VH-VL binders against Cytochrome c-type protein SHP (shp). Designs and how they scored, part 4

Target 1, 112 residues: Cytochrome c-type protein SHP (shp), of Cereibacter sphaeroides (p81238)
Amino acid sequence: GDTSPAQLIAGYEAAAGAPADAERGRALFLSTQTGGKPDTPSCTTCHGADVTRAGQTRTGKEIAPLAPSATPDRFTDSARVEKWLGRNCNSVIGRDCTPGEKADLLAWLAAQ

## First folded at step 1 (VH-VL)

Design d13 (framework fv_duvortuxizumab)
Fold by ESMFold2-Fast, scan of step 1:
Structure d13 (fold): chain C 112 residues (1-112), chain A 122 residues (1-122), chain B 106 residues (1-106)
Amino acid sequence: as target 1 above (112 residues)
Amino acid sequence: QVTLRESGPALVKPTQTLTLTCTFSGFSLSTSGVGVGWIRQPPGKALEWLAHIYWDDDKRYNPALKSRLTISKDTSKNQVFLTMTNMDPVDTATYYCARTYKWNYRGAFDIWGQGTTVTVSS
Amino acid sequence: ENVLTQSPATLSVTPGEKATITCRASQSVSYMHWYQQKPGQAPRLLIYDASNRATGVPSRFSGSGSGTDHTLTISSLEAEDAATYYCQQYGSSPFTFGQGTKLEIK
């Protein structure tokens, strides 16, 4: 890959003008949202609450675990991360995540 | 006021392709969380969902019919289209388009068009 | 595929009586919705997310249930309630409908 979790987090922190907060990231990941698609009210809908386990798309396809402890190459391709965040933030929240939200999400996920 | 209206041919010959248009007003398919789907009903039979399209161009199809169906949209014209290939007399039905609106109704179809009847015969 | 089975297929009741329609799913559902369809008309949303009445729906319509078993109840039936009623699930398969229950008012 062209990047690392630490480099991505640092970039989003710079764009946000504030340090990442892993607990805010955890809270956002687990939260129920009302602005997006009815079938994806939370990041946990597809990924589960335990990100060390495989998730499942709404059509039943397996999603590899989000945790780097289970999937070591997670968050090492900047284009893939941007597409993943864009798709999932719009599906769940109904808008793009802010740089601060991206930093928070990755700070929590990268520590798993 | 929200309205949806279906249009298309009333008669289709076996093996031909059907194209239906849903034209709507009072909302936009550029709005986050909004989607429009197609549901059909053969005479005297149950409702059967066919396909759905969301504001972000995410598409879902009934697995039993997926190989025959294409759903698309023109957001600027407030239109959603359904194409169904290889029509058969058993596809004779009233075809409805209907809206899903954000999280408000949890994937229920809150507003329906009046339906358009398609008869498939030689 | 999450298959929805409605019971009964048909029922006949007199005005003022209570009607109960059941929808059973082959798998647990996240959300269950109910529709009313009068002859020659498009379906109308009655109940969403098991128990919530849609805007403009009379209070005599109520829904209950969770998981695989859900019920639509019409308390004090009126002649205008003669229709076919459909359940619809969302969550375990994108969208599936029950086969319908025809309610006749005598």
Scores: ipSAE 0.007, ipTM 0.672, lowest interface PAE 9.4, mean pLDDT 88

Design d14 (framework fv_duvortuxizumab)
Fold by ESMFold2-Fast, scan of step 1:
Structure d14 (fold): chain C 112 residues (1-112), chain A 126 residues (1-126), chain B 106 residues (1-106)
Amino acid sequence: as target 1 above (112 residues)
Amino acid sequence: QVTLRESGPALVKPTQTLTLTCTFSGFSLSTSGVGVGWIRQPPGKALEWLAHIYWNDDKRYNPALKSRLTISKDTSKNQVFLTMTNMDPVDTATYYCAHRPSGYRYGTYYYYMDVWGQGTTVTVSS
Amino acid sequence: ENVLTQSPATLSVTPGEKATITCRASQSVSYMHWYQQKPGQAPRLLIYDASNRATGVPSRFSGSGSGTDHTLTISSLEAEDAATYYCQQYGNSPYTFGQGTKLEIK
């Protein structure tokens, strides 16, 4: 990759003006949202609640586990991470995630 | 080396439940990134994927058969099981289990079947 | 379901010739694998992820392609290559196989 999980988290922290909080990231990932698409109310809808397991898109395509313990190169491609966050934040929450939310999500996911 | 062997009944009556066992050696289902799959082949026909199970107990089923299939494992005994309910003559086939190692590309795992058991033939007849 | 169609259904060639088998998918394929099956035997992995040759597979076997079109090529055919060849896609559930191509060596 062109980056690392630590480098991405540091960049989002700088943009947010606050340190990442993995517990906030966990809470956000597991939360049920009403602002986005009604058939994807949570990040867990496609990825599952256990991020060490494979997920599935609405069209049946298998999604590799989000956890770096199961997918070692996770969060090492900055363009891919930005695309993933853009798509999933808008689908689940109904808006772009803030830099603080991105930092929190990656802080939790990178530790899995 | 990796080896797998299927076992189960050779004859099953319509409406009965089939249970197959895959016993393996040369790898462990407690090892990250490994899985075992079940595939069947009716006489003279193409291969059909049925189900697979991964080291983390994640399971996937062919949607056409999902209501009839259960896959499970006993990691301590090096065994994977497939249960299929309500057997019908059209389910007559050779059933294979196969080792599913992972490949890795661009942050994503993919799976393939590198070693297959010899197969066990199941005939469904009254 | 991502339907895989192999061409030709049957191919008859002499030793030393080249065989080309095509697998066309109804949807774009993330990962394509190829298997060889001889009569009365279990399938054997030949190629994984379009072009990677499996351990122990002779160099005369090669795979290529992306998206919806993939090809298995066997150069300098030998008598032992008589078998049915199957493509298989991974990435879209259910994981489907082609109908098979029977290769006969005269």
Scores: ipSAE 0.005, ipTM 0.616, lowest interface PAE 12.4, mean pLDDT 86

Design d15 (framework fv_duvortuxizumab)
Fold by ESMFold2-Fast, scan of step 1:
Structure d15 (fold): chain C 112 residues (1-112), chain A 126 residues (1-126), chain B 106 residues (1-106)
Amino acid sequence: as target 1 above (112 residues)
Amino acid sequence: QVTLRESGPALVKPTQTLTLTCTFSGFSLSTSGMGVGWIRQPPGKALEWLAHIYWDDDKRYNPALKSRLTISKDTSKNQVFLTMTNMDPVDTATYYCARVHRYSSGWYKGNWFDPWGQGTTVTVSS
Amino acid sequence: ENVLTQSPATLSVTPGEKATITCRASQSVSYMHWYQQKPGQAPRLLIYDASNRATGVPSRFSGSGSGTDHTLTISSLEAEDAATYYCQQYHSSPLTFGQGTKLEIK
C-alpha cells in the first residue's frame, strides 16, 4: 500500500496540532452515539468490541478484523482509510471525525 | 453418530514434548465449516482452550500457550494432532478433543464443541 | 481476554426447584454456549448460540441473555442434573470458559 499506520497517524496528528491518544481512541470506538444513524450507534455495532475478531455488516456480510495482528494490511491504503473513516464517522457519530479523532482511533486500532 | 477419541502417553517427564492424537468418525475435515479443537482440564480446575484447526487448515491458538503448541491434521485418516513442548508439572490435566463448527464469518456465533472425546489423562512428573 | 465469571460458585437445591446460573462477561458476548460435566465424564453441550438446546437436552434447560449477562435456567430440577456447569464464549479471541458452577441436589 501507499502508506502505513504510523504515517497516517503522524499526518492526522499534524492536522490536529496535537499528539494521538490511544485511550481516547478506544473510548470513542466503544462509545454509544445518538447523533448518527439509529441502527449504527457504535463502531462496535459492525466490528465488535474485540477488533481481533471478524465483524458483520448490517446486511450480514463478513468484515475482516480491524486489528493489524489479524489483518496485516490494515491501514496501508490512504484512500481506503479516508473512505472508511468518512463512511463510519458519519454513520455512527453523524458528522466527519476531526483529525484528532482520526489520529486517536488509528493509534488504538494500530496497536491491536 | 459422531465420535472422537484421544490417545497419547499417560506419563510425560518435565521438559519433554507431548504429542496427542484425536481420531474421529462420522464427519470429515474436508467438509466446509468443520473443525476440531483441543481443551484441557487440570484436576479440579476449569476448562482451558488450547487450539483449533478447521477444514481449510486455518489454525487458532491460545496466545498464552502459542509458542509451545502446534496443531495439525491428516484429513484422509480422520486425525488431528496436538504437540506441546517443554512440559511442566502444571500441565498435568485431562486433554480433550472435540468437534467444532464455524460459520463462514466471525459473527460471534458458532464455535461450540459437540461432541467431545472421553479425554486422555496426562501426568507430568519426574 | 474476555473473563467469564459464573455465580454462584456452588449451588445446593432441592428436586423440583428452579436453578439459575449466571455468567458475567468482562466484555459483551452476543452468543454464549453452556456445558454440563458430571464427575469422571467429558463435558456435554447443553445450549449453543445463547438459547438453542442441543440434541437430546431436556426442555427444562434454557439459556438467555446478551451483552455482559447470560443465564442458564433449569426448571423443575431432577437428581440427574447434579453436575458442574460451564459457560463459553468465542465472541472475542481467545476462546474462554467460565470457572464453573457446581450444582448439588440435596
Scores: ipSAE 0.000, ipTM 0.577, lowest interface PAE 12.8, mean pLDDT 87

Design d16 (framework fv_duvortuxizumab)
Fold by ESMFold2-Fast, scan of step 1:
Structure d16 (fold): chain C 112 residues (1-112), chain A 125 residues (1-125), chain B 106 residues (1-106)
Amino acid sequence: as target 1 above (112 residues)
Amino acid sequence: QVTLRESGPALVKPTQTLTLTCTFSGFSLSTSGVGVGWIRQPPGKALEWLAHIYWDDDKRYNPALKSRLTISKDTSKNQVFLTMTNMDPVDTATYYCAHSKTRYSYGSRYYFDYWGQGTTVTVSS
Amino acid sequence: ENVLTQSPATLSVTPGEKATITCRASQSVSYMHWYQQKPGQAPRLLIYDASNRATGVPSRFSGSGSGTDHTLTISSLEAEDAATYYCQQYGTSPLTFGQGTKLEIK
């Protein structure tokens, strides 16, 4: 990988003009949203509430854990992280996440 | 209303295969999110998870014992079975089955809310 | 595997006092679960998903923590609380339990 969770978080903090807040990230990840696709009202719909465990797609296919403690190479490829955030923010929330939201999400996820 | 009860032999000789049955009532293993696990406890020692099976027949095993373990179910009879091969005196323990309910087969919010009373298995020649 | 280290291994407390049992995980755990086991009995669920009390569990029992450090607190001990307490995680496979903390009432 070309980056680390800490480097990605620092980049998003710089773009947001504010420090990351892991508790805001946790709250966003667990929240139920109505602006996105009705089949994915929350990040937890596929990833579960515990990101140290594998999730499942709606069709039952396994999704590797988001937590670096369970998947050590998580958040070490900047292009993959940007693509993942773009897809999932638009699916769940219905819009791209702000830099502050990205920083918050990664601050919480990277600590798991 | 949820009850589980373990049954099986009280004495097993070294190298034999142990088969335990968990018979339950008050829930169905056809219900989404429901699972049943097996946990053992040697005398005076800590709890050790062995295996669990979910409503969709997904099975999880403790990697340390996986080559020796088989978990299966008969949903119509409300039974879950555990088979453990090549028994050794160190496998002497009380064996428990327990109920769990989770949104996801792979979720860490997996815990055991109702337990059987346990069945004691002694491995001795 | 995610090793759960409980401290203390044993503690002896008088009725009415507070007991705190710590569970330290070698890998981060979002949801720790806690069990009580009395001699000759099956374990009983006390706390699930870090801080939720199981049905029928007295309010004196509480759980807290996230990441690697989790605690079970009993705010005003009663004689019936004499038991061994276990933490449990399934944030990382395999599902593991701590080694247990034996609580003795003087």
Scores: ipSAE 0.000, ipTM 0.553, lowest interface PAE 16.8, mean pLDDT 85

Design e01 (framework fv_enfortumab)
Fold by ESMFold2-Fast, scan of step 1:
Structure e01 (fold): chain C 112 residues (1-112), chain A 120 residues (1-120), chain B 107 residues (1-107)
Amino acid sequence: as target 1 above (112 residues)
Amino acid sequence: EVQLVESGGGLVQPGGSLRLSCAASGFTFSSYSMNWVRQAPGKGLEWVSYISSSSSTIYYADSVKGRFTISRDNAKNSLSLQMNSLRDEDTAVYYCARGRYSSGWYFDYWGQGTTVTVSS
Amino acid sequence: DIQMTQSPSSVSASVGDRVTITCRASQGISSWLAWYQQKPGKAPKFLIYAASSLQSGVPSRFSGSGSGTDFTLTISSLQPEDFATYYCQQANSFPLTFGGGTKVEIK
């Protein structure tokens, strides 16, 4: 791919003006939100809380695990990551994630 | 062997304070999230508080928020729960429980528990 | 908060019986549910995670199933050491919540 988890995290940190915090990222990923779509109140609705396991779409289609330990090429394609964050942030939270939120999410996910 | 040993429980009057401690051994304490879970006499399990491995993320059950404070000392392999403004309904066995990995999703190891009795 | 409703509250069974315990979440939690076993006077023991994954050292007579809102713990052939209270716990979001428990009593 055209990038790495470390490069993506560094870019979002630069845009945020603050270092990534993996534990904030986990908290956001697991949180229940009310500002987005009612049928996707959390990132865990599709991906599950254990990101080393396969997730599923609302219709039951399998989603490969988010954890790089289970899917080694995760977060190595910048366009895919931006598309994933855009769709999930708007679906779950109801808005685009901030650069700080993106850095936090990837810092946690990349360590899994 | 992974071991968690609670201490600090006792009898206290309503409005009083107690500090619970949990001594961890047999694993790299600084790599795991930690939790307190309690159980009132004859009742079920109730999650009380969570602290991440670095202490950057802390959560409390609504029933204890503002009265209890969770903290950890990774250099000493120790978890603490400061309990203030204690109420009769805080009477329970308090368990120290290790979160699976750094995140605290599941409680894979538990201490033996320490008993807190709030009575006049 | 996600409420976890566990049923039955108690069950009396004989050695060799199949025991089924149900847990229902008030909203979707995918497969992010654990089961714990607690014997009288003892701390809970971690039994199953991610709805169906058996913790190392747990006997194969224990199994979990389900996703979304409805989950089941099954003991295929009850043994005397299985006399205990069983709790489900959702691991989907904070606050973390437990079911009310199911007491399995040997007749």
Scores: ipSAE 0.005, ipTM 0.560, lowest interface PAE 14.0, mean pLDDT 85

Design e02 (framework fv_enfortumab)
Fold by ESMFold2-Fast, scan of step 1:
Structure e02 (fold): chain C 112 residues (1-112), chain A 121 residues (1-121), chain B 107 residues (1-107)
Amino acid sequence: as target 1 above (112 residues)
Amino acid sequence: EVQLVESGGGLVQPGGSLRLSCAASGFTFSSYSMNWVRQAPGKGLEWVSYISSSGRTIYYADSVKGRFTISRDNAKNSLSLQMNSLRDEDTAVYYCARDKYYYGSGRFDYWGQGTTVTVSS
Amino acid sequence: DIQMTQSPSSVSASVGDRVTITCRASQGISSWLAWYQQKPGKAPKFLIYAASSLQSGVPSRFSGSGSGTDFTLTISSLQPEDFATYYCQQANSFPYTFGGGTKVEIK
């Protein structure tokens, strides 16, 4: 890849004007949202609560684990991360994630 | 064929300890999250504990936090529940249950036969 | 913690009857709800997941509906083998919680 988890987190922190908080990221990832699509109320809907394991799309296709411990190349391609965040934030929350939310999510996920 | 077989139940005095085991076969155990669920005599189901496939993520019901420890040995296809400081209220049949998907979806598609724990003076 | 309230606690019905069991969550759980059937002396059997998806091998007379906080399990034409206790369970967040159960007795 063209980036790293730490570099992405630093970029989002700069845009947010605040340091990332992994516990906020965990809380957001596990939360149930009502503003997005009814069929995807949480990031866990596709990825599960255990991010070291494979998830599943709505069509049944397997999603590789989000945790870098299980998928070493995770969060090392900036375009793929932006696409992933764009799709998931809009599906689950109903809007783009803020830079602070992106920093928080990646801070928690990168530590898994 | 997926099978889960519990063992280790028995009679124990209040304040005592007991270790339950669950032997898994017929599937790739290391790829699934596992749960313990219990049922007191004549009562409903109560979720006890969760462990992720890797063992790194663990959750407990408030009633057992600090007293019970869930663990797994993926090389031996085994799930364990160490129960300390047992109380009368812990008397139940204990089931191990597999999640339907390899991520923690909370869908218990296979259950063991259960092992009985009786805490009595 | 999310509390699951199940009603009724018991119901007596005749073969061929339509039986409805309800389950209410204390907060929104989307479709993260499963239903289980338990016969006397046996471990529970997985019936329904994602509120309305029938597990393979479960008879079509069983159906689930609902989303958010209010859920229903329906048995459209009760059979003798359906006498059992039924439980709902939320999987939206930890701790996972079960409803109190509904015992269905065929009269």
Scores: ipSAE 0.006, ipTM 0.571, lowest interface PAE 14.6, mean pLDDT 86

Design e03 (framework fv_enfortumab)
Fold by ESMFold2-Fast, scan of step 1:
Structure e03 (fold): chain C 112 residues (1-112), chain A 121 residues (1-121), chain B 107 residues (1-107)
Amino acid sequence: as target 1 above (112 residues)
Amino acid sequence: EVQLVESGGGLVQPGGSLRLSCAASGFTFSRYSMNWVRQAPGKGLEWVSYISSSSSYIYYADSVKGRFTISRDNAKNSLSLQMNSLRDEDTAVYYCARVGYRSSWYPFDYWGQGTTVTVSS
Amino acid sequence: DIQMTQSPSSVSASVGDRVTITCRASQGISSYLAWYQQKPGKAPKFLIYAASTLQSGVPSRFSGSGSGTDFTLTISSLQPEDFATYYCQQYNSYPYTFGGGTKVEIK
C-alpha cells in the first residue's frame, strides 16, 4: 500500500485540528442514523458490530472483516479508504464524514 | 426550493455583541454541516466557522476563536453565530453556507444572501 | 494554513473572448478545489468542484483544470452575464481558504 492507518489518522487529525478519539469512532460506527438511506441506518448494517467477522452486502456478497487483526492490509491504500468513507458516510449518515469523524472512525477500527 | 436566509446584522460599537441567525428551508437541515463565511467591504471571502450536522464538531478561524460561538437548532432548522468582543476588522457581510451531499468532499453548494455587520465607533 | 494565490487580480475582456484565471495552492490539495462566481451585491454562486466538474446548470463554456498546486478556470467565449468576480477555494483541509479573487470587467 501507499499509506498506513497511522498516516491516514495523522492526516485527518491535521485537517480536523484535533486529535482522534477512538471511543467517539466506536460510538459513531455502532450508532443508528436517520439522516441517510433507510436501508443502511448504521455502519453495522453491512459490517456487523463485531468487525473481526466477515460482513455482507444486502445482496449477500461477503465483505472481508474490517478489523486489521483479521484483514492485515486494511487501511493501507489511501484511494480505497477515501472511497470507502465517502460511500459509507453518505449511505449511513447522509453526508460526507468530517475530517474529525474520519480520524475517530479509523482510530477505533485500526485498533481492532 | 433550497433557501438560506440570514438575519441579525447591524451597526455596533467596538467591544459590542451581535447574534446572527440563518433560517434553512427546502432540505433536511439535520443532515448537513453548516458554515459561516464573511466578506469585508471590497475584499475577498474568508471562512469563519463550521458546525457538523449533530454539533459534535465545531471549528473556528483563528481570527474569531474565543469571541464567536456557532450553534444550531435542528428542530427549528436554524443556525446561529454569537459574536462577542467585536472589532473593526469584523466588519463584513456574513453568509450562511451549506456543504453539499456527496460521495467525496464538496464545497459550499448553497449560500444565503448575507447579512451586514458594521463595527464602527 | 493553505494559502491560495489567484491571478490576475483583474482582467478586461470583450464578449466572445477566452478568459483564463489561475489559482495556486501553497501545499498540495489534490483536486479539492472549487470555483465560484460573484456579482456585485450578491452571494457567491457555485460553479465547479473537484477542480474540473461543472455543477448542474453551469454553461459548458466554463471549464476547470489542474491538480496538486496549480489550477485554472477558463471561459471559452465570454458572455455579457459572465462579467463578475471569480474565486477559487480549497476544501482539502480546515481552515478552508479562498483565493483573492479575479474581477472580469468589460473593456
Scores: ipSAE 0.000, ipTM 0.540, lowest interface PAE 16.3, mean pLDDT 85

Design e04 (framework fv_enfortumab)
Fold by ESMFold2-Fast, scan of step 1:
Structure e04 (fold): chain C 112 residues (1-112), chain A 121 residues (1-121), chain B 107 residues (1-107)
Amino acid sequence: as target 1 above (112 residues)
Amino acid sequence: EVQLVESGGGLVQPGGSLRLSCAASGFTFSSYEMNWVRQAPGKGLEWVSYISSSGSTIYYADSVKGRFTISRDNAKNSLSLQMNSLRDEDTAVYYCARRYSKGYYYYMDVWGQGTTVTVSS
Amino acid sequence: DIQMTQSPSSVSASVGDRVTITCRASQGISRWLAWYQQKPGKAPKFLIYAASSLQSGVPSRFSGSGSGTDFTLTISSLQPEDFATYYCQQANSFPFTFGGGTKVEIK
């Protein structure tokens, strides 16, 4: 694709003015939120707690694993990553993720 | 071998200026973020400044903002700290330190031996 | 700024002792904490990252634990080469800040 996990993380870090925190990313991904849609209270609702495994949509369609170790081309398309973050942050949290949250999420996911 | 060597320290009067350099060898300098950390005599460590691998992102401790300027020359494998308007409290050993290379962690894995700056009349 | 409070300021110990050093952050820093060892006249040495991960080459008698605001460095059986000053550092946000240091001295 047009980018890499490292390039995306660096871009979000620059926008945030702070280094990415993989542990905050993990905590955010696993957290239960109340500000978003009631049927998607966590990123784990669709992706599962183990991102090396396939997830599924609410309609039962399979979602390829988020972990680059299981899906090598993950986070190599900048438009797709922005779309994914926009959709999931608004669905789960009820707002756009900040650049710092995006950096944190990708730092954790890219290391899987 | 991976090595960082600081130079440029010395005795300077309050209000004076000094330029520190850090020479890197044994690794691809242009791929690593760098830090300056100082230590006053008998005191603890104090982080001073950070610069990204390209040089485009820079941060400073509040105590040195507006007086110190960090820069790097990737072609020469060199990191610099320009220190202006020096004060007695800037007296310290100054270390350059490399960002830890594993993952996205911003810790300091390799340190130079330090160069001593003494600000005194 | 995140304040890092380290305790004790100094501890007297004998070879073979278990030494525990604590570090407290003024706000949650997850596991964005490193530990460094500094011997007199020398530069700091990187020991532990991400609160609990040992840097390669660091003896297994060193261990780190904690998350959020409370962190601990433990030396399970103190050796002669371990008499030094130890510093914690948060890397959660700029500016990076260090604890005040703990000097481990001969009893």
Scores: ipSAE 0.005, ipTM 0.559, lowest interface PAE 14.6, mean pLDDT 85

Design e05 (framework fv_enfortumab)
Fold by ESMFold2-Fast, scan of step 1:
Structure e05 (fold): chain C 112 residues (1-112), chain A 121 residues (1-121), chain B 107 residues (1-107)
Amino acid sequence: as target 1 above (112 residues)
Amino acid sequence: EVQLVESGGGLVQPGGSLRLSCAASGFTFSSYWMNWVRQAPGKGLEWVSYISSSGSTIYYADSVKGRFTISRDNAKNSLSLQMNSLRDEDTAVYYCARAKRGYSYGYFDYWGQGTTVTVSS
Amino acid sequence: DIQMTQSPSSVSASVGDRVTITCRASQSISSYLAWYQQKPGKAPKFLIYAASSLQSGVPSRFSGSGSGTDFTLTISSLQPEDFATYYCQQSYSTPYTFGGGTKVEIK
């Protein structure tokens, strides 16, 4: 694709004005939220807590693993990453993720 | 060899406090998420709390939220659980458990021997 | 919270028997399930993760299967050291939850 996990993380860090924190990213990914859709209270609802494994949608459709170790082309298409974050942040949290949150999430996921 | 050794259990009255400790050895403690899991006499297992490798991410079961505080000291390879406002239903064996790396941190691959907490008059 | 239901609560078996224990989740947990063995007065021992992966050192007579909501632990030829209580546990989301346990007893 047109980017890499490292380039995306660097871009979000620049927009946030702060370095990414993978621990915060993991915490956000695992957290339960009440501001979004009731049927998607966490990123783990569809992706599972182990991102090296396939997830599934509410209708049972398979989602490829989020971890680049299991899906090597993850986070290499900037438009797809923006659409994924926009959809999932709004579904789970009820708003767009901040640049800092995006940096944190990708810092954790890219290390998997 | 991975070892986890709990201490600090004892008999306390309702409303009392107790601090549990877990001494870790045989692995890089600072690289692992850690958990407390308890078991009431004659009952099954109940997950209590976790703490991330850095200590920045913490979660509690609703039954203990606001009363228990999990913490860790990576320089000393130790995990702690401060228990306040203890209730009869907190009576249990408390286990320190390590989360398997590369997975959801809900896979407890090594456990300590447990320390017994009895809350009774 | 995800509820985990184990059946049976106890089973009486003889050495050499095939023993099957079932675990059901109140919602789909994909393959994020672990099995533990606990002997009286001892801490639980990690047996299986990701529904079917054996922890290093666990005898091959233990196997796990299933995905989604229904899971099984099978002991293909029960040995004297296998008399214990077995617990399933979902690792899909917090709070992590355990089944009620299945006691495998001497017949």
Scores: ipSAE 0.006, ipTM 0.573, lowest interface PAE 14.5, mean pLDDT 86

